# Designs tried in a protein design chat: VH-VL binders against q58483. Part 3

Target 1, 193 residues: q58483
Amino acid sequence: MKVIGISGSPRPEGNTTLLVREALNAIAEEGIETEFISLADKELNPCIGCNMCKEEGKCPIIDDVDEILKKMKEADGIILGSPVYFGGVSAQLKMLMDRSRPLRIGFQLRNKVGGAVAVGASRNGGQETTIQQIHNFFLIHSMIVVGDNDPTAHYGGTGVGKAPGDCKNDDIGLETARNLGKKVAEVVKLIKK

## First folded at step 1 (VH-VL)

Design a8 (framework fv_anetumab)
Fold by ESMFold2-Fast, scan of step 1:
Structure a8 (fold): chain C 193 residues (1-193), chain A 122 residues (1-122), chain B 111 residues (1-111)
Amino acid sequence: as target 1 above (193 residues)
Amino acid sequence: QVELVQSGAEVKKPGESLKISCKGSGYSFTSYWIGWVRQAPGKGLEWMGIIYPGDSDTRYSPSFQGQVTISADKSISTAYLQWSSLKASDTAMYYCARIKYSSGWYVEFDYWGQGTLVTVSS
Amino acid sequence: DIALTQPASVSGSPGQSITISCTGTSSDVGGYNYVSWYQQHPGKAPKLMIYDVSNRPSGVSNRFSGSKSGNTASLTISGLQAEDEADYYCSSYAGSNNLVVFGGGTKLTVL
């Protein structure tokens, strides 16, 4: 079993990375292999709307997206994290999401477990609306969506941090990410039993 | 591309002060922790401490707390390792390295400087 | 303030496989999945070969693989080549105070 975590932050190391890694750490503690992927280090291009992936089964754009999609296809669970950008996901994560259309051919992500992480600058900083966008992505890919386990028991990992490293002191945010990881691990084990 | 360039070799006497440098380029210097790792002649690697250049947050290994000072100047993308009074036992190769992730959970050193040899003898 | 245990030396012939062990405790290797392996040629800086137990950085040959069982992590090098002759160090996350602890290093000789 393997779970991957993807940070949509344009910053290589930051608060989104902290929360995604905290969720992956909780999953690793359950004996599941984990891998972290940062989109900040990747060449990403937006979907150009040519519909060639529908006919050919592959996107014609050559960049780092195909490698990431292959890892998503091979994983049993996927955690997507994003800083909040006007109540939604980053452009980097949206590019990956829009380019994932080839994986809907045969619904290659069907029944994989999805968890969401969002980091905002403040309380009511758009974390929930960002998580909702990530959940909608999981749903259109026929994935199983989970939130964080008790005792936090909300919609996913929700961090508060403005400056890089702020989330290392966000005990509640880290706890939501850890409990998200626990729920992802629990459901992955149930499905792969 | 990512590169860490360290200052040149130093030959010092016991009791002298020293400050060595590590200049980062090809990435956002303020967004990554920089670590310092020591290697005594013929010995293995040991970490000394780390710094986040964006806010100068520093963390030292227990063995090196109070023995050295780690600092950074983000305006010139440079981290420093400093001794107020060198000892012969400080003779070693000193590496700086970029850390992919550090928040108290784990660190991995993904890019390394070429090393600075410090020799302390009378 | 802990050290991971590695054999001082291992050897193999070109084309063979060798495995280097790295043994810690439940507070480092056994407690976390954050084990890295570094290759160091004489006079050079270390190079990251494996991170998070089994992941390879871009540009590292798939002849290098990592695994972990309990308190022991292992680096396996298949299809040995002369250029693999080097010192190999393991490291593990060791808690918030120590962050990283290193093994004593293993000298690999390719006969």
Scores: ipSAE 0.000, ipTM 0.458, lowest interface PAE 15.7, mean pLDDT 85

Design a9 (framework fv_anetumab)
Fold by ESMFold2-Fast, scan of step 1:
Structure a9 (fold): chain C 193 residues (1-193), chain A 122 residues (1-122), chain B 111 residues (1-111)
Amino acid sequence: as target 1 above (193 residues)
Amino acid sequence: QVELVQSGAEVKKPGESLKISCKGSGYSFTSYWIGWVRQAPGKGLEWMGIIYPGDSDTRYSPSFQGQVTISADKSISTAYLQWSSLKASDTAMYYCARHVYDYVWGSYFDYWGQGTLVTVSS
Amino acid sequence: DIALTQPASVSGSPGQSITISCTGTSSDVGGYNYVSWYQQHPGKAPKLMIYDVSNRPSGVSNRFSGSKSGNTASLTISGLQAEDEADYYCSSYAGSNNLVVFGGGTKLTVL
């Protein structure tokens, strides 16, 4: 079994990365292979709205998206993390999400486990609306959506931090990310049983 | 059982037209690309182009753009490679192959036809 | 058009292990994990041996393995057998304008 975590932050070592890594650390403690991917150092281009992906299964745009989609298809679980931008996901994560259309051919992500992480500048900083966008992405791909496990038991990993490293001291945020990882691991093990 | 069967060997003179074929069976013909690969005598493999029979979307190698025409007739599960005017330099073995071209699955040829030898001489 | 670089020939004895390299650029082998390897016996069509860098099709011996480091992909054949004597070609995706680029081929001789 394998779970990947993808950070949509434009910063390679940001608060979103910290929370995604915390979720992946909890998953690794359950004996599941993990891989972290940062979108900060990837070349991503927006979907141009053509139909080529439906016919070929490959986007005609030359960049890093196809390698990332291959990793998503090969995983048993996927954690998507984003900083909150205007109550939603980053441009980087949105580009990856929009470019994932080829994976709907045959619903190649069907029954994989999805978990969401969002980091806002305050506790009521748009984390839940951002998580909802990520959950909608999982749902349109026919994935199994999970929230964070007991005792936090909400919609996913929710961090608070605006300066780099602020989430290191967000004990509640780190706990939600860790419990998200535990829930992802639990469900991955159930479906691969 | 996936099979690609190509037309027989051809001997032609420079300036003549030619159309060779590749018939697929044992799979959904419209769901896979068909590629054409050239191998000149004693030389290596050269990709010429591919076609998606479902909509006739055709992609050519830059080296072969404008030199050949690739087409397909999905009603009889057959792909074609055509020259309007052959040159002596077109002498080669021509292979068709099923091309897996997918965002998830990569880009590779999983099943190959037996080849069609084309000899062009005066 | 840019072709991938392979050694013209390689040789080994039965039971030996050999490796064939395939060197490209960051726009093909180094940029994507879409490298395949083909075996061609004299007078025959090529046969897929490895796809997506390291995956084997059903029916291909575990003696054949693939790997990649930077801009160089490698095909390794362990426990060499006489029937492995053939030409080997690598191939890589090189972008939407050049979906397939082949290497120059390597002739394997088993002595």
Scores: ipSAE 0.000, ipTM 0.448, lowest interface PAE 18.1, mean pLDDT 85

Design c1 (framework fv_acasunlimab)
Fold by ESMFold2-Fast, scan of step 1:
Structure c1 (fold): chain C 193 residues (1-193), chain A 122 residues (1-122), chain B 108 residues (1-108)
Amino acid sequence: as target 1 above (193 residues)
Amino acid sequence: EVQLLEPGGGLVQPGGSLRLSCEASGFTFSSYAMSWVRQAPGKGLEWVSGISGSGGSTFYADSVRGRFTISRDSSKNTLFLQMSSLRAEDTAVYYCAKDRYDFWSGYYFDYWGQGTLVTVSS
Amino acid sequence: SYVLTQPPSVSVAPGQTARITCGGNNIGSKSVHWYQQKPGQAPVLVVYDDSDRPSGLPERFSGSNSGNTATLTISRVEAGDEADYYCQVWDSSSDHVVFGGGTKLTVL
């Protein structure tokens, strides 16, 4: 079993990375292999709408997206994290999401487990609207969407931080991310049972 | 027709450096990932390093990480492997290989260069 | 690191069917590719994506992949099929291309 965590932050180290890694650490404690991927260092280009992926099953755009999609295809669970940008996901994460259309051919992500993480500047700072966008991505890929486990029991990992490293002191946010990881691990184990 | 031409390897002493090159023709070079695969005398194939078509992602086997650097020059259709801190166990025929570029399948190789011998003497 | 296991050798009589196995943990969830290498030559792709054949390859070459074992099958074996055969996967967990140890096919 393997779960991957992807940070859509334009920063390779930051609050989104902290929350995604916290979720992955909780998953690793359950004996599941984990891998972290930061989009900050990746060459990403938006979808150009050429429809070649429908006929060939691959995207003709030359960049780092296809390698990330391969990792998503092979994983049993996927955590997507994003800073909140205008109540939604980062441009980096949106580019990855839009470029994932080839994975819908044969629904390659079907029944994989999805969990979402969002970091905003305040507690009511758009984390839930951002998580909803990520959940919609999981749903259109026929994935199983989960929120965080009790006692937090919200929609996923929700962090607060405006400067790098701020989430180190966001005990509530870290707890939501950790409980998200526990729920992802629980459901992955149930499916692979 | 697709061709991968490896001009030649060499003999180097342990601790030395050597750069391999692979000149590609017959396909859109920047559209395909490339790899280096080596084979020690009398042994099997061992993947060494890979690079995406854009050059934005590079990958290395654990045995060469920190010692080898893969790069490409799309203006010259040339793939490179810069090898440093060479050891006797790096002695092998080195092949450059073209990925078919199929994200469903991961990296795999539809065309191979003729191979170039690198000998690291003790 | 992910490991692929192949038998070191397989012997077969001309006209019979050779089967070369490639073992790996959950290998059925990965795409397996097969290469033929004759002495002094570069490898040649003979099967890709578990069961697809490159243009120009004989229909005698086929592949399968399920569970923990992938298999390269060569029907109606000819003397010219004598070679080393390698299986290969991409392990996305490590970002590594992984080759099996190779199987020497001897046609007696």
Scores: ipSAE 0.000, ipTM 0.474, lowest interface PAE 16.5, mean pLDDT 85

Design c10 (framework fv_acasunlimab)
Fold by ESMFold2-Fast, scan of step 1:
Structure c10 (fold): chain C 193 residues (1-193), chain A 122 residues (1-122), chain B 108 residues (1-108)
Amino acid sequence: as target 1 above (193 residues)
Amino acid sequence: EVQLLEPGGGLVQPGGSLRLSCEASGFTFDDYAMHWVRQAPGKGLEWVSGISWNSGSIGYADSVRGRFTISRDSSKNTLFLQMSSLRAEDTAVYYCAKDIGYYYGSGIFDYWGQGTLVTVSS
Amino acid sequence: SYVLTQPPSVSVAPGQTARITCGGNNIGSKSVHWYQQKPGQAPVLVVYDDSDRPSGLPERFSGSNSGNTATLTISRVEAGDEADYYCQVWDSSSDHVVFGGGTKLTVL
């Protein structure tokens, strides 16, 4: 079993990376392989609206997206993290999401487990609307969506950080990320029985 | 262009003290964790210490805990390692290293200083 | 303490593929990073997070990590690849960065 975590932050590391890694750490503690992927130094281009990918099974744009999609297809669980940009995901994560269209051919992500992480500038700072966008991505790919486990038990990992490193001191946010990881691990194990 | 500049090391007798410095340029110093990694002559790499972007989290290898102190000065873009109670086995080339992340537990060293030799001998 | 085990040396001919292993208990659950060090020089990051390459590094360098073994693969080996290679992980249980013992790659 393997779970991947993808950070949509435009920075190589940041508050989003911390929360995604926290979730992956909790998954690793359950004996599941993990891999972290940052979009910060990847060459990503937006979807051009061409339907060629439906016939070929691959996007005609040559960049780093196909490598990432292959890892998503091979994983049993996927955690997507994003900083909050106007109540939504980063441009980097949106580009990856929009370019994932080829994976809907045969619904290649069907029944994989999805978990979401969002970091905003305040506790009520758009994390939940961003998580809902990520959940909608999982749903349209026919994936199983989970939130964070008890005792936090909300919609996913929700961090608060304005400056780099702020989430290191966000005990609540880190706990939601850990509990998200625990829930992802639990459900992956149930499915892979 | 990222640069980490370390001044030359030194010879110090057992039980002595020495402070290493590493001046950073070419990136926003305050956004990244920094580390010290050492290498004894003819031996492998050994992690010594790490410090997060704001000095809020600090870690040490068991071999140096209580003797070494890592610190950073954001006004000077400089990383320090204060070494005390030095032993012969502390003889090594000391590298400062930039983490790709703001938390020292990220532990990915994308840029390294040139290294400075510290010799602990009478 | 978590321990990473590397073979002390690996020899390959120019143009062939070199594989350097890094063994660790359940290392597949960790993110593995690889560094190249030439004599008298500082280490250089060549692979991070198991399989990602830093900007500007040749595609000849690749990595994998599963179970108890991570592997650095160098395809179409060149004389300039001769160096010591170190694997490295973050061990969250001890809050320590752990390096392997290093592997000397000799291009003959």
Scores: ipSAE 0.000, ipTM 0.462, lowest interface PAE 17.1, mean pLDDT 86

Design c11 (framework fv_acasunlimab)
Fold by ESMFold2-Fast, scan of step 1:
Structure c11 (fold): chain C 193 residues (1-193), chain A 121 residues (1-121), chain B 108 residues (1-108)
Amino acid sequence: as target 1 above (193 residues)
Amino acid sequence: EVQLLEPGGGLVQPGGSLRLSCEASGFTFDDYAMHWVRQAPGKGLEWVSGISWNSGSIGYADSVRGRFTISRDSSKNTLFLQMSSLRAEDTAVYYCAKGSYIVVTAYFDYWGQGTLVTVSS
Amino acid sequence: SYVLTQPPSVSVAPGQTARITCGGNNIGSKSVHWYQQKPGQAPVLVVYDDSDRPSGLPERFSGSNSGNTATLTISRVEAGDEADYYCQVWDSSSDHVVFGGGTKLTVL
């Protein structure tokens, strides 16, 4: 069993990375392999609308997206994290999402477990609207969507941080990320029995 | 003032082992990732290993994987590099470097003085 | 295996502007950091996150990063700027810190 965590932050470090890694650490503690992927250092290009992926099963654009999609296909669970940009995901994460069309051919992500992480500048800073956008992505891929486990038990990992490193002092946010990881691990194990 | 003190180092025979330490002061040790970077005589900088603020993320260069182990001890504010199966090509000055943030992906804002490790018979 | 390419040496006269390049595939999408190393000394951070300077560093040091090339620019060069300069990125595909080979800046 393996779970991957993807940070949509445009920077290789940050509060989003901290929360995604916190969730992955909780998953690793349950004996599941984990891998962290940052989109900050990836070559990403937007979808050009050619529809060739429908016929060939693969996008003709040569960049890092195909490698990431292959890892998503091979994982049992996927955590997507994003800073809140205007109440939604970063451009980097949206670009990956838009380029994922090939994985809907045969619904290659069907029944994989999805968890979402969002970091905003305040507690009511757009984390839930961003998480809902990520959840809608999981749903259109026929995935199983989970929130964070008890006792926090909401919609996923929700961090608060304005400056780099702020989330290390966000005890509530870190706890939601850990409980998200625990819930992802729990459901992955149930499915892979 | 941030200080990174690197006692240790020395001459080791091929196949031998050595543990490097880096004693940190002047900052909250547990708030930052820590790294080891080496430089062979007359050569450039090569990243060896990094460890996150809570030891939850650890990375190694391919050249040292399986032979070196990075660790940290918050009670002593000390970073360690346990080196085993040493080779002549491991001869270098080893720098302890402080990450600018809690994760290993960050830049290095402070460097220690360096510890010379010589591997020869 | 991500690779950063730097020219081995750059020469500049005092008072002029030195430009040291760091080439890498799609490096503009990465955060580039620059270190100065003088003989017998540990490296010192001079530019981080493409263009930011540490406190206490002269305004003469600046950086840029776009496409396949990052550049460290040192204006009004002084003899004391003579050193080796290294660029550095994080490569998330390999989970590795990558350094350039270094550029020796000579001020004559």
Scores: ipSAE 0.000, ipTM 0.456, lowest interface PAE 17.9, mean pLDDT 87

Design c12 (framework fv_acasunlimab)
Fold by ESMFold2-Fast, scan of step 1:
Structure c12 (fold): chain C 193 residues (1-193), chain A 124 residues (1-124), chain B 108 residues (1-108)
Amino acid sequence: as target 1 above (193 residues)
Amino acid sequence: EVQLLEPGGGLVQPGGSLRLSCEASGFTFDDYAMHWVRQAPGKGLEWVSGISWNSGSIGYADSVRGRFTISRDSSKNTLFLQMSSLRAEDTAVYYCAKDFYYDSSGYYGAFDIWGQGTLVTVSS
Amino acid sequence: SYVLTQPPSVSVAPGQTARITCGGNNIGSKSVHWYQQKPGQAPVLVVYDDSDRPSGLPERFSGSNSGNTATLTISRVEAGDEADYYCQVWDSSSDHVVFGGGTKLTVL
């Protein structure tokens, strides 16, 4: 069993990375292999709207997206994290999401477990709308969407951070990320038993 | 040590051009939006221009739009302001300033680190 | 287009409390930042996000922001607090950073 976590932050040391790693740490504590992927240092290009992926089973654009999609296909669970940009995901994460169309051929992410993380500048900083956008991505891929486990029991990992490392002091955000990880691990184990 | 160093300044004729630079050290330059703020002699602070960490968002005050160009070179940790068609009204101390917020999509202010300022004088 | 209004000057005796206002239409919906500037020096951030204080600054500096008025409060004022004080917001509609006109604090 393996769960990957992908940070859509344009920066590798952002608060989004901290919360995604917190969720992955909770998953690793359950005996599941984890891998973290940052989009900050990847070459990503937007979808150009051609249908070649239907004929060839992959996008004709040559960049880092294909390798990431391969890892998504091989995982049993996927956590997507993003800083909040205008109540939505980062451009980096949106490019990955739009370029994932080849994985809908044969529904290659079917029944994989999805969890979402969002970091905003304030507690009411657009985390929920960003998480809903990520959930919609999971749903169109026929994935199983989970939120964070009790006692937090929210839509996913929700962090508050303005400066680097601020989320280290966001006890509520860290707890939501941990409980998201625990729920992802629980459901992955149920599916793979 | 976190700091912004503004080498130079200058005297320039009306209609002339000048480029300001601001060298950052002690923080990851390409994680933050950067700004130029000016202050005319005896007057208050006026925002001139801002640029996001990736240069994807750029803004200008109405008074300088079309005449000034902000840019950054993250490989050199340097912020620039190219000023053209200079007017007497552009005479001011120019400060570069670091935006407080990390991992943001724009430039918002809350300037936690300021350069020492560089005087630009526009006179005939 | 968005405008922040500050009184040009405020006078206070040492040990008393100074209050500097920053007026703006519905400013309570924005995050207000405050700067102190002494003659010949660059400004220094003294309050950010309405009421938060940067590390290392005296607890005598505090802020509030509600409705159409934000306020910088300096308690137990010292002679060294004499400076110009500026409020600042980011205006989402114009995507501009806006400063107030500044208030000269005189400690008599």
Scores: ipSAE 0.005, ipTM 0.501, lowest interface PAE 10.8, mean pLDDT 86

Design c2 (framework fv_acasunlimab)
Fold by ESMFold2-Fast, scan of step 1:
Structure c2 (fold): chain C 193 residues (1-193), chain A 123 residues (1-123), chain B 108 residues (1-108)
Amino acid sequence: as target 1 above (193 residues)
Amino acid sequence: EVQLLEPGGGLVQPGGSLRLSCEASGFTFSSYAMSWVRQAPGKGLEWVSAISGSGGSTYYADSVRGRFTISRDSSKNTLFLQMSSLRAEDTAVYYCAKGYYDILTGYSPFDYWGQGTLVTVSS
Amino acid sequence: SYVLTQPPSVSVAPGQTARITCGGNNIGSKSVHWYQQKPGQAPVLVVYDDSDRPSGLPERFSGSNSGNTATLTISRVEAGDEADYYCQVWDSSSDHVVFGGGTKLTVL
């Protein structure tokens, strides 16, 4: 079994990375293989301009999206994390989401477990609306959506941080991320038993 | 207060078996990885085995693989090391150690250690 | 298997700075932890994740990790710092915890 965690932050070592890693650490503690992927160091350029595409629909420019989608296909669970940008996901994560349409052919993510993480500048600062966008992504891919486990038991990992490293002191946010990881691990094991 | 208490060392003959235990208190036992680390008389630290918080993953040093088995009982807050086919070179002080799993650091660092228990393998 | 190399001994005068090295292939890509062990006692974590200190430990202890060498630095050394020091990493290729051979710090 394997769960991947993807940070949609434009910063490779930001607060979103800390919360996603906290969820993955909880999953790994349950004996499940984990892999962290940061979108900050990936090239997410789509094929630009129809006149550059071949008749077969192939793009002459190759970016990192297809490799990430392949890892999503191979995983049993997926944690998606994003900083809050105007109450929603980052442009980087939205681009990955929009480019994932080919995975709906045959519903290649069907019954995989999905968990969401969002980091805002303040408590009640758009984390829930951002998580709902991520949940909608999971739902349209026919995935199983989970929130964080008890005792925090809400919608997923919700962190507060403005400057790099702020979430190290967000005990509530770290606890929600840990409990999200525990719930993802529980359901992955249940499905794979 | 975090405590790791190790009863269970002793003298055993080569080829014999012995079970070590480590009783944990002061933290949520099932949330943390545990390891066994040994130290032969006058020598350095040698990692022996690690187990995840759930007990679902176990890892062993090459020198003990197939002979030692790590396990845990979360209802008793106790870590175990079942040692079989013991050899003279297994003579050491055995420490249980509390770890924290992180994708970058694996089953470490070890923030708390037991007092150690001496295991002597001699005829 | 992955190997960490430490000098067997380092000597330092009181009040000076001690530096204990830990060599490993591309160790800068790994997280290094450091333990202090006094005779007859269990090890104590003094530096983790290359440069972080556990709460309650003196600021005199610090760490760095780059390229092929990690270093534990003990500033304004005191007699009570005399001990064996071990570096440690997780080797993801083998799923093993790896310790260095240890360095005896003598304060004279």
Scores: ipSAE 0.000, ipTM 0.469, lowest interface PAE 15.9, mean pLDDT 84

Design c3 (framework fv_acasunlimab)
Fold by ESMFold2-Fast, scan of step 1:
Structure c3 (fold): chain C 193 residues (1-193), chain A 122 residues (1-122), chain B 108 residues (1-108)
Amino acid sequence: as target 1 above (193 residues)
Amino acid sequence: EVQLLEPGGGLVQPGGSLRLSCEASGFTFSSYAMSWVRQAPGKGLEWVSAISGSGGSTYYADSVRGRFTISRDSSKNTLFLQMSSLRAEDTAVYYCAKVPLWFGESYYFDYWGQGTLVTVSS
Amino acid sequence: SYVLTQPPSVSVAPGQTARITCGGNNIGSKSVHWYQQKPGQAPVLVVYDDSDRPSGLPERFSGSNSGNTATLTISRVEAGDEADYYCQVWDSSSDHVVFGGGTKLTVL
């Protein structure tokens, strides 16, 4: 079994990275292989609406997206994290989402477990609307969506941080991320047994 | 649950024509690319033709281009290979094969039909 | 046209490790897939995308791909592994599927 965590932050060591890694650490403690991917230094280009991607499953754009999509196809669970931009996901994560069309041919992500992480500037700073966008992405890919486990029992990992490292002191946010990881691990094990 | 059944095949004279069919079940037929792969007696696997899920793109090996036509009928969940101007060298077992995901350089066959023998001789 | 080269035969003793190579110019930049074929049967996928295994396949089958050589490795070989093995790539420059010539694995 393997779960990957992807940070859509434009910063490689930002607050989103901290929460995604916290979730992955909880998953690793359950004996599941994990891999972290940051979009901050990747070459990403938006979807151009090409019919070739839909019909043939291959994309004419040459950049880092294809390798990331391959890792998503091979994983049993996927955690997507994003800083909040206007109540939604980052441009980097949106580009990855839009470019995932080839994986809908045969629904290659079907029944994989999806978990979401969002970091906003305040506790009611758009984390839940951002998580909802990530959940909608999982749903259109026929994935199984989970929130964080008890006792937090929320919609996913929700962090508060403005400056780099702020989430190190967000005990509540870190706990939601850990419990998200535990829930992802639990469901991956149920599906793969 | 995926099944590919090939009821075609037969004996045909050089210069003749034959249509092979492959009936698919157990998956959403129109969502997957399909190919034809052949194997001459005692020889290795040779790719013949490919078609996208929608049928909008077709591909052919150099040895059959202009003579063979791949097509599909989503209403019947059936893949076809129309062979014309047949030659002795076309004698082979023909397999239909399903592609689970065509992604970048990743193009491979997860399920194969049982194979249909085509013999071209007088 | 792109060509994949396999040795025509490989022999291995039961319980040992068999290695079947697939040579191609810069094959490490391509995705290599492997099929097992027993007499009178259709091919069966055993490794895809260089190193991934289909569900239900024994862990004894593994693959690697770098430089000019891809390798199918079968550990703790059993008599039932005796078969012909084919490597395969998609050659994007020609839009063609290319198969290797096949390797007959004999378990002696």
Scores: ipSAE 0.000, ipTM 0.472, lowest interface PAE 15.3, mean pLDDT 86

